VH-VL binders against q7z443r523to685. Designs and how they scored, part 2

Target 1, 163 residues: q7z443r523to685
Amino acid sequence: TSLNMSTHQLTITVNVTSLEKSLIVSIDPDSPLLMTLYLGFQYQPNCTHFHLNITLPKDKVWQKDEEYTWVLNPEHLQHGIGTYYITAVLSERQEGAQQTPSLVSVITAVTQCYYWEIHNQTWSSAGCQVGPQSTILRTQCLCNHLTFFASDFFVVPRTVNVE
Below, E stands for the ipSAE of ESMFold2; O stands for the ipSAE of OpenDDE; V2 stands for 0.75 times the mean of E and O plus 0.25 times the DockQ between their complexes.

## First folded at step 1 (VH-VL)

Design G05 (framework fv_gatralimab; at its last look DockQ between E and O 0.02; V2 from the best seeds 0.00; counts 0 for: pae E 15.4 > 2, placed apart)
Fold by OpenDDE, look of step 2:
Parts: structure tokens; sequence; C-alpha cells
Structure G05 (fold): chain C 163 residues (1-163), chain A 123 residues (1-123), chain B 111 residues (1-111)
């Protein structure tokens, strides 16, 4: 979904129902933007009150599509199951980029890495986590063992409020 | 064997221009971010700039000290990295190294360095 | 830009004795992925730089275990448990959290 960002910030609301999966937040601007994302649990965060934050685009990426993707692992979602709020604050346009108005597409999804546990004949996520280079299109699995791996991926319904 | 070899260094007057080259071998050059690092005589290391790979649209970053004057580029088909230096200053005098940047699993950073090429800016 | 400050700038050590180098950053080197991209680099006399430590405390391949790195946030330390003649050179801390910046370097000499 594309949003017309007429203000300097937007709020993404995500209902997290599992602490066993990672939350992926993807923001796709129509042109390069510098923004800061703030994470809050059961409150709308801001620049002075937040649980975690990240500045996008990321400096450390393997591929371009990672630049505006925020991967939140279970350990990052320490507050528990419930409603998380992400406030994205626009800092400025990157050099050479178009000025306002700006369009921003937001996608939220959950994913996890699994391996086939032979003894129990089931898929398990034990010893595995979603890596920071994961995107909406690609799941990076980081495991402390070597087995046959797979991943699931679900788009999570969200609401976006433009303030 | 993984190797980087710089060339193109020399003597140039202030305000002049010089183009350095770095030839890569022994690895898939196109996959890696590449960096330039310089070292003035008797001084420490200074990061000059970075160019990313094709997957990252060959984006570049520069130290403030060279921004607007230096340009990094690459030709993956030739396994080559370049540093175009314009408006050279005496303080740009240094040995210039090209260095390969590692990925996430290796904690990023630079693992392979060339032997360096010397640039002297003097009137 | 992140400023890296090393101390001391020079160190003379008797072979077999330990050495310690401090590195401080002007801001936290903790990245959003939870990792801290602080590196230690050694440049031996007449040679190109070589990586020793990455992510604060991980030794690069081939680096002897007498080298160890520690620290967090803005304060980091490189330690050599038993300095050898081959350890002579200039040691640099290098942050890789936001692009790259080097410390001034610490010259290690043998007494």
Amino acid sequence: as target 1 above (163 residues)
Amino acid sequence: EVQLVESGGGLVQPGGSLRLSCAASGFTFSNYYMNWVRQAPGKGLEWVGQIRNKANDYTTHYAESVKGRFTISRDDSKNSLYLQMNSLKTEDTAVYYCARELGYDEGYGMDVWGQGTTVTVSS
Amino acid sequence: DIVMTQTPLSLSVTPGQPASISCKSSQSLLYSDGKTYLNWVLQKPGQSPQRLIYEVSNRFSGVPDRFSGSGSGTDFTLKISRVEAEDVGVYYCMQGTHLYTFGQGTKLEIK
C-alpha cells in the first residue's frame, strides 16, 4: 500500500501475536529518504520515548532492498505479545532526491527459520534466528547447526496513521 | 591467491589530478564492497571512501576531507577499482591502499589490502 | 564522523610482557543489529595493514590467541598477553559501524 506522506512522520501499528517469530518492517519510499524509526509497545513512540530505533537507509547491507528494511527478532520485542507502534520520522531527502510530496509504501510481515528435526519428525526453530539482512523477499537464516532449512512468511495486517 | 595491486601513483602539482587503479584477482571482485585508505608519510591510516557492489547500485561514500574532489568507481568486467583525484592538495600526499571489505559473517571490515601506491602532491 | 582516540600513542614493551592499548569512540559503536563493529588492525614495518580483531573480540583467521579484544559502547581495549618481536608495528582501532574511521595508531616497540 502506498501512502502519501504529507507530514514529517507516520505511525505503523502492528499486532504481534507470537514471540517466536521475527517482525519485518519494510518501507519503500518513492525516492531516497533519511528517516528514523522508533519502536514502542502499547504506546506511540517518539524521538525521546522509544524501546528501539533505527535509521534508514541502513549502512550495512548486502543488497539494495535491505536498506529500508527493519528486522525485529524476538529479543528485540522484549515487551511481549501485543500491539507495537512504529513511528517513522522523516529527516530529510537524500542528495538529488525529489522533494515533497513523498510516497511511502509500508509492508509488515513475520517470518521464522526452521529445520527438520529428524528425531521428532517435525520442523523446529531451535538454534535458528532470522538474520538482519532479511527482507520481504528473502529470509536470512542464522543457525548454530547445519541441517535442511526452510522458512515461513506471513504478511501481518497493519494500520498506518499519518499525523 | 587473493590479491589487490594498486597503480597510478606519482608526482603531481597542487590543483592537479591523478587517477589510481586497483587490480583485483583471486576472488569474485564484483561481489565485494571496495575501499580506499591512505596513509600520509609518518602518519596513521585514513579512510578515503567506499564503493559498493552492483546489488547496491555502486553507491559511493567519501570522507569529508576528499568529498567533492575524489571519485571512486569500478569496472567489474575488468576486476578494477579506481580513484579519480581532482583538485589535489599537499595534504593528499600519501600511500593509497585499496582494500576489500568483508560481509556480515566476517564482521565487515577490510581483510585484503594492496601494497599501496604513492601519491606526492608538491609544487 | 565518529572520532576514534587511542592511548597510548607509543608503547615500549619487554618481550614476554603484556601490552594494552585503549580505544575510545566519540559515540557508541553499537549497530542496530546488536553488533559492535570495532576492529583492530596491525601494520607491521614496511607492510600493508592486516586485520587482527573484528566485532570487538573476535580474532581473525591466523591471529594468535595471545591477542584479545574487549569493550563495549565507546570503550575498547586490545591486549597482548605476551609480546613477541613479531608484534612490532602500529596498531589501529577502526570503527565500521558508520562507514570507517581509524584511531591515531599506537606504535609498539620492543625494549
Scores: ipSAE 0.446, ipTM 0.823, lowest interface PAE 1.4, mean pLDDT 91
Fold by ESMFold2, look of step 2:
Structure G05 (fold): chain C 163 residues (1-163), chain A 123 residues (1-123), chain B 111 residues (1-111)
Amino acid sequence: as target 1 above (163 residues)
Amino acid sequence: EVQLVESGGGLVQPGGSLRLSCAASGFTFSNYYMNWVRQAPGKGLEWVGQIRNKANDYTTHYAESVKGRFTISRDDSKNSLYLQMNSLKTEDTAVYYCARELGYDEGYGMDVWGQGTTVTVSS
Amino acid sequence: DIVMTQTPLSLSVTPGQPASISCKSSQSLLYSDGKTYLNWVLQKPGQSPQRLIYEVSNRFSGVPDRFSGSGSGTDFTLKISRVEAEDVGVYYCMQGTHLYTFGQGTKLEIK
């Protein structure tokens, strides 16, 4: 899903339906873009009114596809189930006459880490957390124990508006 | 055969407490979310609450009418579901059913129900 | 909280004739995953509730083909193409999109 980012801002709208899973927001620009993402619950955030922010691309990553990935764990989504807004703002150097638009692809997904508890014969998330190296292609599971584990992953519907 | 059997119902005075049990057999109890549903005499079904499995940290949810008074717990090693009812009111008089919840890929509905146990709250 | 409203609340049907039960929710039951978690449950006289339909239109194993569910959004229907004596009881719709809520029930009788 590619979007024309002819302005310095876009808004991503995602409905969170579970407080147990982590939200992954992946942005894939066709050229390197410096941007800041702002998170808001039930309101459109901006640079002065937001719950959380992040600057992309990330400085240190294990793999390149992590550079434009924001991992939001349940702790970050404490406002509840509902509509979250993410405003992505390009750096000011993108202003000026005759700027060339960049294409941006956006994917949102949820994931959660599970492990097989052999004693109880059940899948559990206890002691496991989705890590920052997670992407739309894989889930990093950070657990305080060693066992067989798995994760789920499915794309969450979102709306993206260019402003 | 998948089976759920409730027990522990009885007569109790308003303000009293009672603990219901639900014994599960014929399936891997620990993998499923479980629910309590009640039915007042001559009335329809009312959802009471849910407890999730260990993978989802045994989280519980309750209908507003019972929140703060009822507590759902489970013991996976005994294949047992429990409902602790405190501060009972006459409007809590009902048959109480336990029900197995289908997973995400099966619609989140309830597919197996117990026979029910009767709770009567009366002076 | 989501309110589920069933109509009619009672229904008398000649054997072999069709029956239709309406269920309306106060909010859309469409979940973010594209599925609609609307279920139908039957309670036969003197028995515990039993499963009938999940996800609007899917029959549980062992449910006769004469039962069908349809609808979307806030408006749902259970139809019985040819009512039989064993179909008597109270039918409940139940939403599972936001925890659980039951409709008030529709009593089906044979006349």
Scores: ipSAE 0.000, ipTM 0.465, lowest interface PAE 19.7, mean pLDDT 81
Fold by ESMFold2-Fast, scan of step 1:
Structure G05 (fold): chain C 163 residues (1-163), chain A 123 residues (1-123), chain B 111 residues (1-111)
Amino acid sequence: as target 1 above (163 residues)
Amino acid sequence: EVQLVESGGGLVQPGGSLRLSCAASGFTFSNYYMNWVRQAPGKGLEWVGQIRNKANDYTTHYAESVKGRFTISRDDSKNSLYLQMNSLKTEDTAVYYCARELGYDEGYGMDVWGQGTTVTVSS
Amino acid sequence: DIVMTQTPLSLSVTPGQPASISCKSSQSLLYSDGKTYLNWVLQKPGQSPQRLIYEVSNRFSGVPDRFSGSGSGTDFTLKISRVEAEDVGVYYCMQGTHLYTFGQGTKLEIK
C-alpha cells in the first residue's frame, strides 16, 4: 500500500596516486541492500552523469565477499591520477524488506598481480590483469602467460551512515 | 561418475505441498551452486531457482513465478539438494530437474543435469 | 527479467545441410566484467538437457566442431554446418547475465 518516497545516497571519495595497481571498493551493509554505484573523475556522479557504473550485490560471484566488491583496473581509471568520486544510490526496490536507515562500512584497497621475471630477476605485472572476482582479501589474476604469481594489497577502512 | 538423481515427484492437488530431493555423487557437492529447472508437458525449459554454496552463505534466488511459494535448501553432509513446493498450482505441473552450476572460468551455466522427477498438480 | 526469443521455433533439415537458429534478448547480455553469458543447451528426445556452448562461442567438452555460436549484445546465432541424425532435438538459448532465463526452444527435425 504505502511506498517509500525518498532514495538514500552515499558518496565515496578515492584519491588515486598511481595507475600501477587496481582499485578495489568494498561495501559491507549490515543487511542485504540493492544499490547502484556510479564513478566520476573530479565530479560527483549521478544516474544520468557518470563514467562507469555497477549494480550491487553482484550476481556473478565465486564467494560471498565478492557480492559488494567493485574492481576498477587502471584502464577504468582513464582520466589518470587524481580524485575519483563514487556515488552509491540505493534502489527503491529492496529484496525482502522496506528500506530503513542502515550502517554501511566502506573499504577501499589497491592490489596487483605479480610474477617472477627470470631474465630480469625481478617481479613484474606485465601481461596480467586483476580479475573481477577479486576482493580486499583475495586477488584474482588473469594472465596471458604461464608462470609463478604473487599479489599484494593496501587497505583503507571507512565507515559511513546512510542518510 | 558425476551424477544427479531427483526424487519426490508425484500427484498432488491444487493448493497442496510437495518436497523434491536431488542426490549428488561423484563430485564435491558443497563447492557448487545448484539450480532447479522445470519443463511443463510439451513446453520449454524454465529456470526455477538457485542456491549458492557455503562460501556464499547458501543464498537463494527464485524465478518470479515461484517466489514466495518455493524454497530451495541443501544439506552438504548428505550431498543433497531440496525444493519445497507450497501452494501448488496446475501451472506447476512439470518435470523438475536439478542441475550443477559452473563458475567464472567455465562461463556460468549448467553442465550436469539429473534425469528429472515428474510433478502433476491436478484435481 | 531478461526475455529470450528464438526463431524459428521449428525447422526441418536434410542430412548434411546447414541449420541456423537465432536468439534475441530483451536487453544486452554484456555483463559488468566484460563477458557475455549466453549459453546454448540441447535436449534430445527423452533425455535431460545438455550443455553445448557457453560465453557465446565456446564449445563445451565433447561438442563437435560442426556447432558454432556467434553474436553480441542482444543478437545471437547457433549454426550447425552439417546436420546429422544425432543432432535431432530442441535447442535453447539461455542467458546467464542476470540469473537465468531460457528461450522458448527450437525443434530440429530431419527431412
Scores: ipSAE 0.103, ipTM 0.694, lowest interface PAE 5.1, mean pLDDT 85
ESMFold2 (binder alone), look of step 2: mean pLDDT 94; pTM 0.956
ESMFold2, look of step 4: ipSAE 0.000; ipTM 0.519
ESMFold2 (binder alone), look of step 4: mean pLDDT 94; pTM 0.955
OpenDDE, look of step 4: ipSAE 0.000; ipTM 0.577

Design G06 (framework fv_gatralimab)
Fold by ESMFold2-Fast, scan of step 1:
Structure G06 (fold): chain C 163 residues (1-163), chain A 124 residues (1-124), chain B 111 residues (1-111)
Amino acid sequence: as target 1 above (163 residues)
Amino acid sequence: EVQLVESGGGLVQPGGSLRLSCAASGFTFGDYAMNWVRQAPGKGLEWVGQIRSKAYGGTTHYAESVKGRFTISRDDSKNSLYLQMNSLKTEDTAVYYCTRVYSSGWFDYYMDVWGQGTTVTVSS
Amino acid sequence: DIVMTQTPLSLSVTPGQPASISCKSSQSLLHSDGKTYLNWVLQKPGQSPQRLIYEVSNRFSGVPDRFSGSGSGTDFTLKISRVEAEDVGVYYCMQSTQFYTFGQGTKLEIK
């Protein structure tokens, strides 16, 4: 989806149908833009009325594509299933020549981390969380598997990135 | 009106020092990363170095040819950028431009505003 | 260090004719964020450099639509569909994927 941010704000609507997966919101502006995103449940949020917010681009990331990505885990979607609204507001203090780009791409995706359970011979998401370094192109997985060991092999749990 | 005006250029002997200034106006200077770019007589453009905004660490980076001899600094309260040049060589003779960088977070994207330039001549 | 190479180094064009400038990089300019940070800068005679194109194909505000940029990876092109007298100057490509490196410049002159 490509949208024009000529009004200094953009509204994104997301219909959350399951709390088993994390929501990833990716904004790809034509040129770098300082913005703040506000999350609302069943209403359009603003700077004084919102559930959660984030300032983009994020600083000191491992990959540049993480700069405009907001990861919302089920714990962040505390009002349950339904329609969430995200309002992106451009900062008045832009770092650059462009105040309003002609085009902005917005992509939303859902993702979940899985690991192989040796004892049950199946994939499970239990004990794994989607990490903040996730993007629409890759998922960071933070897993806790310290209680699962093979009789003759020790596996150390750690952060895993999957596409 | 966004404007960058360089000053401090002049004639200096090899081994000498010189400090260039760049006065910014028409925008919130402290929010931008800034660069110095130079152009030797009759030659092309060469990047000299950069300084990020304080919000993104105020870090500096330099071209290999000037590393250890040049230092970039800024004074956001005065809307000013500086280039301290030490141990000058004849190869440093150039017009020096102050440029504003369009940047986001920790990464620089491109140069969008250029100053008028100030001439530095290193000669005996 | 990424090396930028432009061809031709000089170009003479009759007004109204098209012009094309090539820019090649010593390594891919595709960043891990999926964007390619190749930019074009114009320096008119006796003037400071001025912005022209960013991220391969995007024109800065005020740049006429007869200017277009294209390319990917290591090969890039700047085209002027109908050269006008005001287009005279030196065109530089510049990568900003890893710090900054300029091409040698291409001088565009009117016949």
Scores: ipSAE 0.000, ipTM 0.469, lowest interface PAE 16.5, mean pLDDT 79

Design G07 (framework fv_gatralimab)
Fold by ESMFold2-Fast, scan of step 1:
Structure G07 (fold): chain C 163 residues (1-163), chain A 123 residues (1-123), chain B 111 residues (1-111)
Amino acid sequence: as target 1 above (163 residues)
Amino acid sequence: EVQLVESGGGLVQPGGSLRLSCAASGFTFSDHYMNWVRQAPGKGLEWVGQTRNKANSYTTHYAESVKGRFTISRDDSKNSLYLQMNSLKTEDTAVYYCARGFYDILTGYMDVWGQGTTVTVSS
Amino acid sequence: DIVMTQTPLSLSVTPGQPASISCKSSQSLVHSDGNTYLNWVLQKPGQSPQRLIYKISNRFSGVPDRFSGSGSGTDFTLKISRVEAEDVGVYYCMQATHYYTFGQGTKLEIK
């Protein structure tokens, strides 16, 4: 999706159908782009009315792909299942003046940490949480036990609106 | 085996300059933020500064006590970290440690430390 | 700068007895990501500092379970349930919520 200096924003729509998985929101701008994301439940948020927010790029990351990734755990989705809206607003201050309109790719996915539970011969998420350094390509798993585990991806439908 | 080895310490007169090096091995150096930490004789640990990785544009941050006098740099192709110290003061006398860090929730900051190199600023 | 204050500065313990070290910060150490980046570092006599505990209570691999960390906000504690000879050294708390600052250190000695 295309962001231009006239609108300074885009809206992402996410349908959350389960609170047992974490939502990953990834924005991939074609050049560095300072922005703030606002989260709303069943309404389009803005800078004066929102549930949660984050400023991107993140300032403490281990890998580059973390910079524009927002991890929303079940505890952050406090209104339960349903439609969430995310509004991305460009900062009026950008590095380097005279920028062309930015193009961004937006990907949303859900993820969870799983390990093989030998007793039940199935995958379990017990004792694990998705960490904030997760990305669309890598799930950070914070587990309180030592065992073989893996993660999965489940892409959620998305809508982007740039006017 | 993950290792950090410092070098370049020595005796310098007040107002002088010195460059310290830290050689890393056994891990992917380019992924990590790197820190310098010092310890004056008989005192505790003091953070000196940090350089971030390439993904964060090699940005640097410094403790107020050294800002403007010390410069941190790195060369990922040589797995090396550097500390350029200018306008040295007697209070800069310390053992200087190279320490590996990263903003990873599963690890602690500065989880690997070198052996240190001694800098003495005295006439 | 966030100031870290440790008490006591020195502690002598008979082998097998417990030890407790307090660490207080001048500001809350809760980061904007929700984590509290309070670490403990050990420096044994004549050696480089070594990792001990991260994010309040998590032991690094190889750290015995007799070491435990606790606390929240601005008040933190490191406990050793049964002090052994190899535990001698200086213990530092270290915040990593906003850059890095260390406490003054607590010297643990065996009686």
Scores: ipSAE 0.000, ipTM 0.467, lowest interface PAE 16.8, mean pLDDT 79

Design G08 (framework fv_gatralimab)
Fold by ESMFold2-Fast, scan of step 1:
Structure G08 (fold): chain C 163 residues (1-163), chain A 121 residues (1-121), chain B 111 residues (1-111)
Amino acid sequence: as target 1 above (163 residues)
Amino acid sequence: EVQLVESGGGLVQPGGSLRLSCAASGFTFSDAWMNWVRQAPGKGLEWVGQIKSKTEGGTTHYAESVKGRFTISRDDSKNSLYLQMNSLKTEDTAVYYCTTDLIYDYGMDVWGQGTTVTVSS
Amino acid sequence: DIVMTQTPLSLSVTPGQPASISCKSSQSLLHSDGKTYLNWVLQKPGQSPQRLIYEVSSRFSGVPDRFSGSGSGTDFTLKISRVEAEDVGVYYCMQGTQWYTFGQGTKLEIK
C-alpha cells in the first residue's frame, strides 16, 4: 500500500496471532524522511505513552533496505497475541534539501528462522532468532549452531490510518 | 596488544586541506568499524564520522558539521584509516582521535592517542 | 541528532566519598535489537579518552567495581562509590543507538 505523507502522522494496526514468528514492519518512503515509530498494545501510542519506539531511517545498517524496517521479535511483543498499534510521526526536522515525500509503502509481514535438526530429520526454530538486519526482501537468521538454515515469510494484513 | 596511532596533524590556513592517518595493530583491522572523533581546545568530544568494513559495504557516514568537506577511507592491506579534510575552517581546530568498536558494538572501546590540527592564519 | 545532557558539569569530592553523575537523552536509547547503547567514557588530564562502561551498566575489563552505571530509556546515572585520586578527569556519557553523540562532560576533582 502507498500513502500520501503530506500529513504529520499515520497509524498502523496489525493483529498478532502467534508469538512463534517475528513481525516485520516496513515504511518505505519515495524520498528520505525522518520519522519516529511508537508501539502500543491494544491502544494507539503517542510520544508520551508507548511500549517501544524507533527512529527511522536506521543509520546503523548493513544494507540500504534496512533503513525503514522495524523488526519486532517475540520478546518485543511482550503483551502476547492481540492487536498492536504503531504510530509513525514525521519529524519537524528533515535533513538537507529533502521535501516531504508524496508516497510511502507500508508492508507488514511475519518471518521465522529454521534449521535442519539431524536427530529428528525435521526443521526446527529452536536456537534461532530473526536478526535486526531483516527486511521484506530477506530474513537475517541468527542461530547458535552451524547447520543448514532457511526462513519463511508471510505478508500479513494491516490497517493504515493517516492523520 | 591493541593499538591505534594517529598522525598527520599540523598547522593549516583556513580553506586549506590536510590528511590524517591512523595506524592500527593487534586486531583484525579489515573486520572493524572505524570512527573519527575530535575535541576542540577546552571543549567536549564530537563524533566526526565512521567507515564500515568492506564486507559490510565499506560505507561512510559523517556528522553534519563536516559532511561534504571530509572524506574517510581505509586501506586494509596497510591496517590504516584516513581522514581527508578539505575546506578547513577555524572551528575544525581540534585533537583528532580514531576509535574502533572492537569488544562491544557501538561502544568505542579502543581509542588512539590523538593528533592535533590547528586551523589559523 | 540525539542530544545528551549531563548534570552536574563539575563536582569536587573528598577522597573516599561517593560521586554521582546524571545523563539524560532527548529520546529513548533503546535500539531495535533490544539493547540500550549508553556508554561512559573517562578522559584523565592530558590523556586520551578511555572506555569505562558499556550498555548502561556493564564495566569494561579492568574497570574497578566502585564504578556502577544504571538507568533506562532517557535517564542514566554513573556512580562512584568511593572516589580515589586516580578517578580525576572528565566523564562523558555517549549514546551509540543512532550514530554517536556525547554529553558535555562532567569534570571530577578532588578536594
Scores: ipSAE 0.000, ipTM 0.473, lowest interface PAE 18.9, mean pLDDT 82

Design G09 (framework fv_gatralimab)
Fold by ESMFold2-Fast, scan of step 1:
Structure G09 (fold): chain C 163 residues (1-163), chain A 124 residues (1-124), chain B 111 residues (1-111)
Amino acid sequence: as target 1 above (163 residues)
Amino acid sequence: EVQLVESGGGLVQPGGSLRLSCAASGFTFSNAWMNWVRQAPGKGLEWVGQIKSKTYGGTTHYAESVKGRFTISRDDSKNSLYLQMNSLKTEDTAVYYCTTEYSYGPFYYYMDVWGQGTTVTVSS
Amino acid sequence: DIVMTQTPLSLSVTPGQPASISCKSSQSLVYSDGNTYLNWVLQKPGQSPQRLIYKVSNRDSGVPDRFSGSGSGTDFTLKISRVEAEDVGVYYCMQGTHFYTFGQGTKLEIK
């Protein structure tokens, strides 16, 4: 489902229940849309008060679906388990005149990379990290060893408010 | 193993032309943004230009010192990158390297793989 | 065009001693995705350049932990905690935020 981003801001609310997986935030606009995302824990962030930010679309990506995806690893979720707020603010500098509001789709998911650990005969995430080139269509696994790799993917509930 | 191998260098007269090639292997070349970097004898590294993947329009960008004289192209079916050099000047004398923004491993592999270089000498 | 300025341009170090190289950019290297594309590249004598550090502080595979990168915005530093003979070469900082430009290079020699 698509949401109208006619105001200059929207807020995504996600309840993080585990720090064993990375959070994937995907914003898919129907046309190019410059925006900055701000992350806050238990409060709605803004451009002057936030813990992390990212400007979208990302340039220097290998596939188009990476452009509007933000990967938040456990190390980025420094406040632990709880409610995180992400505020997306439209840039005043839009490429091309924007006459009508853009429709955006917001998907939040969690993912983790696993490899087969021969010594224990089990799947382990040790030595692997979810990479920033991950998207809702594929997980980039960054491992410091070469083995058989896999990932999981779970869509998690989110609330989106347009203001 | 990821590998880039340049070829086509040689001796050329001022005002002449030369075409360099770069053969890529060990990665998905069609997804990679490719760069040319040069190094004049006893000098530092200088970026020459870039060509993006077809997904990003296959666009090219050049350093001001070579713009209008050099053209970068690619042939994804042959895993090859090219640099066409026209109106060569003595200051174009350098070792030319191709580099890739290869996506194996950690995030943002910009200029992470370099070829061995091919030498271009512009002299009369 | 972003200008990269390195200091010093040459240094001689006794084996086992630390070394530090500074790199300053003419404008912020923070890209639109929030990342800082500042890399450190080493060219050993007679060899092709090799990347040591990417995105300010991340070591490439196989790079010893005695190499560390730090900095933000326009000021960056590469440190070698204990210089070894194999570290001889020319070190370049390189920005990838707006196309690509290199510093002048710092030649590291052993005393």
Scores: ipSAE 0.000, ipTM 0.468, lowest interface PAE 14.6, mean pLDDT 80

Design G10 (framework fv_gatralimab)
Fold by ESMFold2-Fast, scan of step 1:
Structure G10 (fold): chain C 163 residues (1-163), chain A 122 residues (1-122), chain B 111 residues (1-111)
Amino acid sequence: as target 1 above (163 residues)
Amino acid sequence: EVQLVESGGGLVQPGGSLRLSCAASGFTFSDYYMNWVRQAPGKGLEWVGQIRNKANSYTTHYAESVKGRFTISRDDSKNSLYLQMNSLKTEDTAVYYCAREYLDYFYGMDVWGQGTTVTVSS
Amino acid sequence: DIVMTQTPLSLSVTPGQPASISCKSSQSLLHSEGKTYLNWVLQKPGQSPQRLIYEVSNRFSGVPDRFSGSGSGTDFTLKISRVEAEDVGVYYCMQGIQLYTFGQGTKLEIK
């Protein structure tokens, strides 16, 4: 579904239940929209109080669907399992754009890299991590070894709270 | 009514430089992503590069074949797009088109200019 | 880069007969939102390229309904139900998910 960003800000809630997988946050505006995302654990972040941030769209992308995708690995979710809040704030530099309500689609998903470990005849994630060029359709795997592998992902329902 | 008009093409020696311009009219130029596309004589279309709008910090992207040699810029106050071409090679000989990106960055190009011819020869 | 491959590279059709052009991409053009960024562009002899179809099957304003696009993932088709003289030219498919790559082009001629 689409969310309205006409108030210059929106907040989404993500319930993290495992630190074994990476969180993928994908935002798809109906037209180009410069924004900054702020991450908070158990609190709603803002521009002066946050744990991590990212400015979207990304500069260095290989494919267009990476432009509005934020990859959060377990190391970025250092506060552990629980409720995370992501606040998106529109840049005040949107000068010259027609003043019209912007519709934004938000999807969150979790993903992990796996490879087939011949010695133990099992799938393993050891030595691999999810890379920053990942999207909800494609997982980039950065591994310290060369072997056959597969990736999977699960869609995590998103919630939006005005309060 | 909506128009793009290229200019600046000509004959250049290998290793030389040339600057192309594209004049836009009939639409709000500053809102759109703009592209350069070229076509060598008797060959197909080849995307050269893109420049985004102010809301996306005027970021630029280039085809691998021109990366490091070509630079795209724009002047929204003059409704103009530019392509600075350096270290020109004979394989850069082509008609160069500027093109507007339909529905911004998602759907490709909907308005094309008339083209300007660049010949790189001794 | 995403490679776009068109077949055939040349096609001759009797007026009023159908024409079909295939386009294959080296990677999926499906975006996370369910949209597929595949466009078709037409270049008539001696003219600038002109818009034809966006997002697989959507005709730009002014494009006759005898033109139709279809496909998904990596395989796409442009069909002309009844070819007319003004349809002669080179047809290009173009992917828009990794900036832009064009196919080689398919030249459509009248017999």
Scores: ipSAE 0.000, ipTM 0.479, lowest interface PAE 18.5, mean pLDDT 80

